# VH-VL binders against q9h9l3: the designs that were tried, part 226

Target 1, 176 residues: q9h9l3
Amino acid sequence: PRKMVAIDCEMVGTGPKGHVSSLARCSIVNYNGDVLYDEYILPPCHIVDYRTRWSGIRKQHMVNATPFKIARGQILKILTGKIVVGHAIHNDFKALQYFHPKSLTRDTSHIPPLNRKADCPENATMSLKHLTKKLLNRDIQVGKSGHSSVEDAQATMELYKLVEVEWEEHLARNPP
Below, E stands for the ipSAE of ESMFold2; O stands for the ipSAE of OpenDDE; V2 stands for 0.75 times the mean of E and O plus 0.25 times the DockQ between their complexes.

## First folded at step 12 (VH-VL)

Design Ga9 (framework fv_fezakinumab; at its last look DockQ between E and O 0.04; V2 from the best seeds 0.00; counts 0 for: pae E 14.9 > 2, placed apart)
Fold by OpenDDE, look of step 12:
Structure Ga9 (fold): chain C 176 residues (1-176), chain A 119 residues (1-119), chain B 111 residues (1-111)
Amino acid sequence: as target 1 above (176 residues)
Amino acid sequence: QVQLVQSGAEVKKPGASVKVSCKASGYTFTDYYMHWVRQAPGQGLEWVGWIDPDSGGTFYAQKFEGRVTMTRDTSISTAYMELSRLRSDDTAVYYCARGRDYDYYFDLWGRGTLVTVSS
Amino acid sequence: QAVLTQPPSVSGAPGQRVTISCTGSSSNIGAGYDVHWYQQLPGTAPKLLIYDNSNRPSGVPDRFSGSKSGTSASLAITGLQAEDEADYYCQSYDYSLEAWVFGGGTQLTVL
C-alpha cells in the first residue's frame, strides 16, 4: 500500500493589491502526524500582503525563507507517489503549480461520510476548524496570531483517519 | 457561446519571434487555465505550457523554457503565446485550449493558428 | 516520439467495433494520472471525446467508451460510422516530465 501524507500550506498576497495567493509556508506530516516538512517559502514576487491574521506569516519569516523553486522541488519529492490528504487541497496544489493524481488525492473538505459524522450536510463544504472541533474536540486556528500549517495538516490527517476505511472502500468502488 | 478565437496565420523567418493571441468568450476567463498545444504538419500534438489568467502564473514545458512567453490581458479575456528564436521545426498549428486547475484535460479548443517558419 | 504509444492506424467497417490502445508508463498512466481522448477530424482542432478515463462530454454518443488499467488505456468505438473517420489522441500527465503528454495519434479509417 502507498504511504499517506497530509499537507497544508499558508499563502501570502502578491501582485496588484495582493490578490494573488502565493505559497509562503508548507507543512507535510505522515500518517502518525510526524512532521516531514515544514518550511517558510519565499515567493518569486514581492509580497504585498502577509495576511498574518490568517496565514501567521510575518516579514521576519521571509528573511531566511526557502526560495519557491527550491521548496517546490523538495515538496514534490515528498508528495510524489503518495496518497496526499488535505483540506481544500486544490488550493495547495495550485500554489505549488503541482498536479497530483486525483486517484491519490484525499480532500477532507469533500468527503460526505466525514460531514455526516460531524452532523453536517454531506454535500456542504465545512471548514477544517469546524470539523476538527466537532469530531476531534480540538480547537485549531485560534487567536489572531494566524494558523499553524503543521497543526492544520495534523488535524486533516486525523480527520481523514476517522473515515479512512469507509472512504477508501467507496473510492475503490467509485474511482474519481 | 463558449469559444476561443485565435489570431491569423503567421509566416516568419528563422530567428524571428511570433506572438499568437487567443480570445475567450462565453465563460469567465480567469476561472480556467489557458494551455497551448502545437501540432506540426502531419504530426501529433505537443503541449507547450499553460498560464493562469487570474494570477498570471505560467508553467512551460522544458523544451520551450527560455523561448516561450505566455501572457494575458484580462480586460479583453485574451491570452498570448510568444515564441522566440524560431526554427523551421517550430512550423506548426498552435492551439489554445482551456483547462481547469484541478483537471488534466482540455475541454475547449481554438481553431488553431498556423505558424510557418521558413527561410 | 510521443510519450504515450498508440497504433498508427486502425480500420473497421460500418457497424463494427474498433479499439485504440494507449500505452504509457509508471510516470504517467501507471502513476495514477487519468487518461483523456480527443477526436480530430481532418482539418479541424481536436475535440474532447473522453475525459477522466471513461466519461463522455455532452454530445458524445455512448458508442464511444474509454477504460484504463495499469499503464494502459483503451478507446472503444461500437457501431462504427463513416463520420468517425478521424485521428484519435490519448492524453495524460507525466510527473517526471512535468508535462501534459499525448499519444502519437491513431488514424481511424472506416472501410
Scores: ipSAE 0.864, ipTM 0.933, lowest interface PAE 0.6, mean pLDDT 95
Fold by ESMFold2, look of step 12:
Structure Ga9 (fold): chain C 176 residues (1-176), chain A 119 residues (1-119), chain B 111 residues (1-111)
Amino acid sequence: as target 1 above (176 residues)
Amino acid sequence: QVQLVQSGAEVKKPGASVKVSCKASGYTFTDYYMHWVRQAPGQGLEWVGWIDPDSGGTFYAQKFEGRVTMTRDTSISTAYMELSRLRSDDTAVYYCARGRDYDYYFDLWGRGTLVTVSS
Amino acid sequence: QAVLTQPPSVSGAPGQRVTISCTGSSSNIGAGYDVHWYQQLPGTAPKLLIYDNSNRPSGVPDRFSGSKSGTSASLAITGLQAEDEADYYCQSYDYSLEAWVFGGGTQLTVL
């Protein structure tokens, strides 16, 4: 049986006018929500906009941050061979410059049974904050100090557990 | 006058190292990244890397990783680029060029330093 | 090959309009990175001509203009003058290579 992890990343603005999203924090939790990885990461290019109100990233976090290439190696070692759960996870993989096998990827923003439990249209893209409030009765991403990627990864895993048996059976019958 | 003044031409043999200097004047040296860009004879421009003169932090293009070292001396507003284990295809004019950490263009260039690698 | 593609040469008569194209990809211009242009007169260092797609630094005549769309950019020179004879380079950033990237250069000849 495959082990399962959840991932969440925080990005900062790089590139012209800070419009490119670059990885600046990554958190990975196991099935029980225990933290397996949580590091600030130094992007390989200039940070133009720390996006602190949303990312929680400040310049001082970058002083001793792990360089992107080293952090990417560490993260990919954890992800290899595992089912990886995330919310709008394509953004996290894009920031990691990485492709995880589709058969091992679970995106809580696109699981129809999960939307149905939340009384949302099954094909709608719902925010992590909304699903977490509706289904777990928890408020995440509270305040103006930015998101916690640990909190968000833990919420994502708990959301997946609500539909895990049904969705894993569906995927076994309908391989991507 | 705002300018970048580079050291003079160098002739080197394969396997040697070269160190090129770039002295900034007329502006606050630590407010801008210093980039290095090279141009082989008759060829286009190729980015080598940057140094942040404030922190001393560097970033090198993958092609040069392990062979290039960029340093600076803030007391004399001077940046340096050293390239080791020279090959004949390292023959080029090496430019220093400044850019802000949030702008991705180079608004001031040195006149270039010709480095010739020849047996 | 240069990461950004430019025609190797263009030519025009005095007073005419010429354009120089710069074609990138989804990891540079197509990712939203701006395009900058440099003029390199014979025997001299490059000089910033256009930044952030369309802005002119002080001292650059307004007959030089730039634009960007999709994965491509264009430099236009109107009222072509003999002094415009030079090499022209486009430049952007590529997040996949983690590098500042240039076009191969375009040699402009004034006939």
Scores: ipSAE 0.005, ipTM 0.484, lowest interface PAE 14.9, mean pLDDT 89
ESMFold2 (binder alone), look of step 12: mean pLDDT 94; pTM 0.960

Design Ka1 (framework fv_amlenetug; at its last look DockQ between E and O 0.04; V2 from the best seeds 0.00; counts 0 for: pae E 9.7 > 2, placed apart)
Fold by ESMFold2, look of step 12:
Structure Ka1 (fold): chain C 176 residues (1-176), chain A 120 residues (1-120), chain B 108 residues (1-108)
Amino acid sequence: as target 1 above (176 residues)
Amino acid sequence: EVQLLESGGGLVQTGGSLRLSCAASGFTFSNYAMTWVRQAPGKGLEWVSAITYDSDYTDYADSVKGRFTISRDNSQNTLYLQMNSLRAEDTAVYYCAKARLAVAGPFDYWGQGTLVTVSS
Amino acid sequence: EIVLTQSPGTLSLSPGERATLSCRASQSVSDRYLAWYQQKPGQAPRLLIYGASTRATGIPDRFSGSGSGTDFTLTISRLEPEDFAVYYCQQYYSEPETFGQGTKVEIK
């Protein structure tokens, strides 16, 4: 059944000097913000940099984490056939080693009407934290423990709902 | 002016096949999702199948899944429904409908319908 | 699958009266993905309302829609002779997109 979901991922550093971003947590929520998926994920490569100050990922989270291949299968099963909303969502799909159909993808970092509602330049790339505070009067990503992908996915869905009607009509006139 | 013209209906035996066509004009066909909706005689509307503007995603009602195939040719502004293994319960007027959105939508324009009659 | 149940099945009214048609969803849907259609005998359906409350182009203002969650309403404030028809609600929030079974508005 085709529904709308929001996704957010946290990445750790793998590869040379820890510069490759690899998936270490993924959260998916439905239109109402209910959690459909939330797992810590063990990358297939050695973790060089947990990036904890942003990712919130620590070594203890990896002890019982779901291996990447298994998690990817679970995640893609949830995403298949659905409109998927994210913030800078290309990074999430890259970490999943996956391409979702353009017609079913929505990116809150690239929606000019959303920036306009926040009194920001239409083509500026605004952080999820800033948009959420400005438009939803909520603080996310607070404290020193890193981001919560559940919190971020929920915020992303609520932001999209503010412009959903206008943006869906725009995409019909201007297919990606 | 938006126009949707269905064709290809008619009488067919159970187990047979039929291909419906819908010629579109008056709008940018490749921007919108398209849908087939049917209505059995004296009955209500039943969604049959939908296809996104770019054909990346298709879906079907459970009653027709595996037997019907929706497709579109954006270069010819034409929507198709290939109907195989037809059954008596497939007897209906089949409407071509334009969605308002690229992936789904309310149907803001409808064709006149084409009658498909499946007999034993 | 989301089942839409319309009530009443038949609504018998006179011209000039107010008609109130109900559509109940088996699970919550976003109101921005609910539509209403009118179908007259021998004709294709006509979109009246989408997004639960937005009138489609060319639809007179006597037609209005409201509701959210699982309960939606179409109101015709003052019936005209041309309004006696069958009315369907539709959700296009999730696949399969579904229609209600219809409410017939007929002359008393």
Scores: ipSAE 0.007, ipTM 0.619, lowest interface PAE 9.7, mean pLDDT 89
Fold by OpenDDE, look of step 12:
Structure Ka1 (fold): chain C 176 residues (1-176), chain A 120 residues (1-120), chain B 108 residues (1-108)
Amino acid sequence: as target 1 above (176 residues)
Amino acid sequence: EVQLLESGGGLVQTGGSLRLSCAASGFTFSNYAMTWVRQAPGKGLEWVSAITYDSDYTDYADSVKGRFTISRDNSQNTLYLQMNSLRAEDTAVYYCAKARLAVAGPFDYWGQGTLVTVSS
Amino acid sequence: EIVLTQSPGTLSLSPGERATLSCRASQSVSDRYLAWYQQKPGQAPRLLIYGASTRATGIPDRFSGSGSGTDFTLTISRLEPEDFAVYYCQQYYSEPETFGQGTKVEIK
């Protein structure tokens, strides 16, 4: 069986008025929740908005941040050929300027059995925070320091594991 | 406590082969990249080869490319270096080193090394 | 490959003195991927600094790293007797990873 990893990225605002979301941190964990990668990343363009209250990113984190091009190469070495789990993962891939094969992608924001288990509408898009609270009885993204991408990646993996068997069977019968 | 223990070194003739092993303990071996670094007698450090945590990627110095093969068995917590077509200039103490992360990073732990001597 | 050139080749100093070691790269290296190692006679190398300026666990405050681009520096503010050793810089920014040729800090 293919190896599975979970990814979560934090983005800052670049470009005019900071409306462009640029990768500023990436965390990747294995099936057991062990951290394989966790680095601050320096966008190629000037940061206009750190979005600190959400991203947790501060100017000091960028002092020795990994250049985007280098970070992207490292991250792709981890992701390539693996099943990648994430929440609203399209945003992460977009920020990475990398698109993983759909057949090897698992987005916990679009898994009906997961929503069902959480007593949510199957076709609704629920937040990672909400699902984590309902299904894992754990609070994430708490406090004023912003999100922890490691914590979020771990939560995402744990959520997926709750529905892994039935969802993988579903995908086998209904390949994307 | 992290421990790395190299073995397999010894005396070998030019053109011969040798397989080094590195037994790891005290950390989750399968989560980290591993590297071989060598040091000729009285000389500096030379990077030899590296392998990612899941063996998906390997890399070699030009001086050993095509002759050396790095591999690992994560179920046994062991790193290997198969050395073929050995040359006199391959004589060195060979260290196994743990990387800080799965695919890269500085070497935060080193073994004590194993001596390889290649004679004509 | 990126060539790292260390200077001086040998640094002769007395205990208590300040040691300044240089590492120059043949091309620009991200400071995130520059490390310094210490090697004492008959021992394996030990990580001192990574990310150009971050001290590894257990490394005394007298060791510090700085620099960016092509020029990096390891500083030992006040040499202790146990600090007399060979020091290597290393880049893992691009393949192949490479080491400097080393600087020997010896007792005057």
Scores: ipSAE 0.405, ipTM 0.819, lowest interface PAE 1.6, mean pLDDT 94
ESMFold2 (binder alone), look of step 12: mean pLDDT 93; pTM 0.941

Design Ka2 (framework fv_amlenetug; at its last look DockQ between E and O 0.77; V2 from the best seeds 0.00; counts 0 for: pae E 5.9 > 2)
Fold by ESMFold2, look of step 12:
Structure Ka2 (fold): chain C 176 residues (1-176), chain A 120 residues (1-120), chain B 108 residues (1-108)
Amino acid sequence: as target 1 above (176 residues)
Amino acid sequence: EVQLLESGGGLVQTGGSLRLSCAASGFTFSNYAMTWVRQAPGKGLEWVSAITYDSDWTDYADSVKGRFTISRDNSQNTLYLQMNSLRAEDTAVYYCAKARLAVAGPFDYWGQGTLVTVSS
Amino acid sequence: EIVLTQSPGTLSLSPGERATLSCRASQSVSDRYLAWYQQKPGQAPRLLIYGASTRATGIPDRFSGSGSGTDFTLTISRLEPEDFAVYYCQQYYSEPETFGQGTKVEIK
């Protein structure tokens, strides 16, 4: 069967008033949580707002960052043909300027069985931080240093594993 | 301790075939891209072929396209190069090399090489 | 494809001297995707520098890399006897990946 990977991205603000979200870090892990990819990425446009509180991205990270076009090519070689797991993953795909087939996409922010395990409403959009704390007894995104996309990708894969058998069977019966 | 060991080289006639193997140990083989690089006697390095960690993407130098096939068996930690329709200019030491990334170089570890000699 | 041209072809120096090796690309390769390798006779290449300027693990600080775009340099600040070898640059920016033709650093 198809291999499964988890992805998480960090974005910075570009464009007018820094309101456009542009990719500045991407991390991809395999099923066991081993890191397959982790790079800082230089957006093609001027960075207006590093968003460091949330992104963890600082000016020094961009000095030797991989240009977006090159990073995108590297990332897509990993993602193509795979089941890709993420949290609110459409934002990651938007930042990559990439379409991934819905049938191969798993979004932990929208999996009813996962919400049910966390004693949350099935159709609620739950944060990665809260799901990870409730279901894995781990604290992520702690402190003032911003998020780690490696940490977040690893947590996302572990959360999906909790419901993988049930959800894959559901999707086989109910193709998107 | 990373180790790469090539085998399968030898003497072969023009038009013949060989299959090279590279046995890997000391790292998680299935996480990294792998590459074949060759060096003709007294000459420089020539990139031959690369394969991603999961075999989904392969690429070849123009000089070997259609004649050589790279593959890997992640369950046996082994990289392969099938060489068909061999020519005199394919005579070289063939190195396997480990990339730093799942899909790209640079090459942080190299095997000791295996000699392929193609005679007319 | 991107052609890498190294100069000089041969550099004849004594131990303790400074060596400067050049690599010029036919197209820009970004400063993230240029590597340098050392090869001694009968041995496999050894990675020295990647990302144009980052030393690989275990490489002495007498080796340094610099440059960007199309023009890159490897510097050996003080040659040791074990540094007399052939040096190759490599781009891994665009497929097919390519090597320069090599610079031989030999004892004077």
Scores: ipSAE 0.066, ipTM 0.698, lowest interface PAE 5.9, mean pLDDT 90
Fold by OpenDDE, look of step 12:
Structure Ka2 (fold): chain C 176 residues (1-176), chain A 120 residues (1-120), chain B 108 residues (1-108)
Amino acid sequence: as target 1 above (176 residues)
Amino acid sequence: EVQLLESGGGLVQTGGSLRLSCAASGFTFSNYAMTWVRQAPGKGLEWVSAITYDSDWTDYADSVKGRFTISRDNSQNTLYLQMNSLRAEDTAVYYCAKARLAVAGPFDYWGQGTLVTVSS
Amino acid sequence: EIVLTQSPGTLSLSPGERATLSCRASQSVSDRYLAWYQQKPGQAPRLLIYGASTRATGIPDRFSGSGSGTDFTLTISRLEPEDFAVYYCQQYYSEPETFGQGTKVEIK
């Protein structure tokens, strides 16, 4: 079986009026929830909006942040060839300027059996926070300090594990 | 407490082979990249080889490429260095070093080293 | 490969004095990927500074790192007797990872 990792990224605003989402933190955990990677990342462009209330990113975190191109290389070494689990993961890949093979991607925001288990409409896009509360009875993204990408990555992996067998069988019958 | 314990060093003839081991404890071994660094007598540190947490990536110094092979057994918390076609210039204390991250990083913990002596 | 050149080769000082060690890279290195190590006689190296300026756990504040681009510096504000050792810089910015040749800080 292929190795599996979960990823979650935090983004800050760059470009005009800070509307461009740039990678500022990336966390990757293995199947057991152990942290493989957790780094603050320095965008190539000037940060206009730290989006702190959501991202948890502050100016002080950028002092020793890893340059984007270096971080990207490290992250890709981890992701390449693996099944990558994430929530709304297209945003993470976009921020990474990296596209993982669809056949090796698992997006917990688009897994009908997961929504069904949470008593949600199968075709609805539910938040990670809601699914985590409903299925894992855990509160994430609480407080004013912003999100924890490690916590979110761990939650995402645990959610996927709840439906892994069923979903992998489905994908085997219906390759993307 | 993090501990790294090298073994397998000794005296070997030129052209011979030797396999070093590094037993790790006190941390989740399978989550971190590992590295071999050597130091010839009275000389400085030389990076030799590195391996990522899951063995997917390995790298070698030009001086040992094609002769040395780094590997790991995460189930045994052990790092290895297979050294073939040994040369006199390979004589050194070989250190096992833990990286701070899964794929890279500075070496936050070192073993005490094991001496390899290659004689003609 | 990136060649790191340390200077001076030997630094002779007395306890209480300030030590300034230089590490010059043959090409630009991100400061996030420059480290300093201390090695005492008969011992393994010990991490002092990483990311050019971040002290490793348990390292006294008399040790500090600075620099960017091709020029990096390790400073020991007031030398203690236990600080007399060999110091190495290392880059892990690009493969192969490389060390400087070392600077020996000896007692005058």
Scores: ipSAE 0.452, ipTM 0.832, lowest interface PAE 1.7, mean pLDDT 95
ESMFold2 (binder alone), look of step 12: mean pLDDT 92; pTM 0.938

Design Ka3 (framework fv_amlenetug; at its last look DockQ between E and O 0.95; V2 from the best seeds 0.00; counts 0 for: pae E 7.4 > 2)
Fold by ESMFold2, look of step 12:
Structure Ka3 (fold): chain C 176 residues (1-176), chain A 120 residues (1-120), chain B 108 residues (1-108)
Amino acid sequence: as target 1 above (176 residues)
Amino acid sequence: EVQLLESGGGLVQTGGSLRLSCAASGFTFSNYAMTWVRQAPGKGLEWVSAITYDSDYTDYADSVKGRFTISRDNSQNTLYLQMNSLRAEDTAVYYCAKARIAVAGPFDYWGQGTLVTVSS
Amino acid sequence: EIVLTQSPGTLSLSPGERATLSCRASQSVSSRYLAWYQQKPGQAPRLLIYGASTRATGIPDRFSGSGSGTDFTLTISRLEPEDFAVYYCQQYYSEPETFGQGTKVEIK
């Protein structure tokens, strides 16, 4: 079976009024939750809003951060050929300026069986925090100092494991 | 305790081949990038090759491209270096080293090295 | 290829003295990707500093690193007898990864 990883990213605001989301941290874990990658990343353009309340990114993290081009190369070395699990993962790929094949992509924000297990509407987009609390009896993203992308990536992998057998069979029957 | 043990060095003629092995223990081998670094007698350190945690990416110094092949067997916790078309300039102690992360990094643990001598 | 040039080639000092070793890169290197190693005769290299300034596990606080861009420094605040060795800087920012040629710190 093909190797599987989970990814989570934190973004900061760049561009006019800080409306563009640019990558500032990326964490990748393997199937067992071991950290394969966790780096602060310096966007190629000026940061106008650190979004610290949600991102956890502070000015000091950028002082010695990995430049975006280098970080992207490192991340691609991990993701290529893998099943990649994420939550609202299209945002992560957009921030990475990267396309991953749909057949190798798993988005825990859009898996009907996972919503069903959480007693949520199957077609609703549920937050990682809510799914994790409902299904894993864990509180993540506690407090107001921002998210941990390592914690979030690990939670995302554990959530996927709850539906992995069913969902992989579904995708085999219904190729994208 | 992290341990790296190189083997397979020795004396070889120019144009010959050797395969180096590095046995790893004391850490989860499949989570980390690995590298080979060499040191010619009386000289400094020279990076030779690196491989990512899962073998999906390899890279080589220009001086060894096309002649050396790095590989790993994660089920046996072993790193390899196949050295072909050896030249006198390849004479060195060859170290294996463990990176701090899955794809690159500084090398926080090193083996004691194995000597390769290439005679003309 | 990024060339790292270390200076001086040899640094002759007495125990208790402060050692300052320089590493200059041919082009900018993110400090996150700059490391220092110590090597004694007949031994493998030992990681001292990574990320330009972070001490590796078990490295005493007399070792410190600094610098950014093209200019990096390893400082040993008070030389101990076991610190007389060869020191290498390394960049792993751009492939091929490269080492400096070394600075030998020897007893005067």
Scores: ipSAE 0.038, ipTM 0.662, lowest interface PAE 7.4, mean pLDDT 90
Fold by OpenDDE, look of step 12:
Structure Ka3 (fold): chain C 176 residues (1-176), chain A 120 residues (1-120), chain B 108 residues (1-108)
Amino acid sequence: as target 1 above (176 residues)
Amino acid sequence: EVQLLESGGGLVQTGGSLRLSCAASGFTFSNYAMTWVRQAPGKGLEWVSAITYDSDYTDYADSVKGRFTISRDNSQNTLYLQMNSLRAEDTAVYYCAKARIAVAGPFDYWGQGTLVTVSS
Amino acid sequence: EIVLTQSPGTLSLSPGERATLSCRASQSVSSRYLAWYQQKPGQAPRLLIYGASTRATGIPDRFSGSGSGTDFTLTISRLEPEDFAVYYCQQYYSEPETFGQGTKVEIK
């Protein structure tokens, strides 16, 4: 069986007016929720907006952050060849400037059985926070300190595990 | 308590082979990268080889490339170093070292080492 | 490869004195990936500092690390008798990982 990991990234704003989302933290957990990777990452461009309220990233976190190119190499060593689970994961891959094979990608924001289980419209895009509360009875992304990418990655993996069997069977019959 | 116990060292002739083992306990072995570091008598530390948590990636010092092979069995919590075509300069204490994370990091735990002596 | 050069080769001091050990890299190394180890005679190395300035678990506060770029420093504010040993710096920033040649802190 192919190995599975879950990923969650935090982004800061770079470029003009801080509209470019740049990777500032990446967390990866295994199937059991154990942390394999959790690093602050230094974008190649000047940070204009830390987006701290959401990202949890502060200037002090960038003092000893891992340069983006180095971090990217480390992360790819973990992701390559694995089934990668994430929520709205296209944003994470975009920030990583890396594209994982679609056949090996699992986006919990686009799994109809997961939404159905949460009594949500199957074709709606639900937040990780909402799904986690409904299905795991757990509060994430609470407070004003910003998100925890480790917490979010763990929640994402746990959510996927709820529908893993059904969804993997579906994908086997309907490969992307 | 984290424990690393090396074994397999001994006396071997030049050109010979030896297989080292490192038995790990006290932590989730399959979540961490592992490394071999050696120390010749009276000399400093030399990085030899590393392997990621899932064996997907391995790396070697130039001095041992093509001769040494690092591997692991996560079901047995064991790290290995197959050493072929041994040379006198390979004589050293070989340490098993645990990395702090899955792919790299500082070595937060070390074994006591096993001595390998290569004679002509 | 990144070559780490430690200085001095030997540092002779008395208990209670301040020890300053240097590690210079042949090229810039992210401080996140610079570590220091202590090795006493007949023992395995022990992690002291990682990320250039973070003390490992159980390490006394008299040990501190600093530096960035190509220059890193390990400081022992007040030497204790048990601190006389060999100290190594290591980078795991780029492959292959490399160690410095070591600095021996000996009793004067």
Scores: ipSAE 0.635, ipTM 0.885, lowest interface PAE 1.1, mean pLDDT 95
ESMFold2 (binder alone), look of step 12: mean pLDDT 93; pTM 0.941

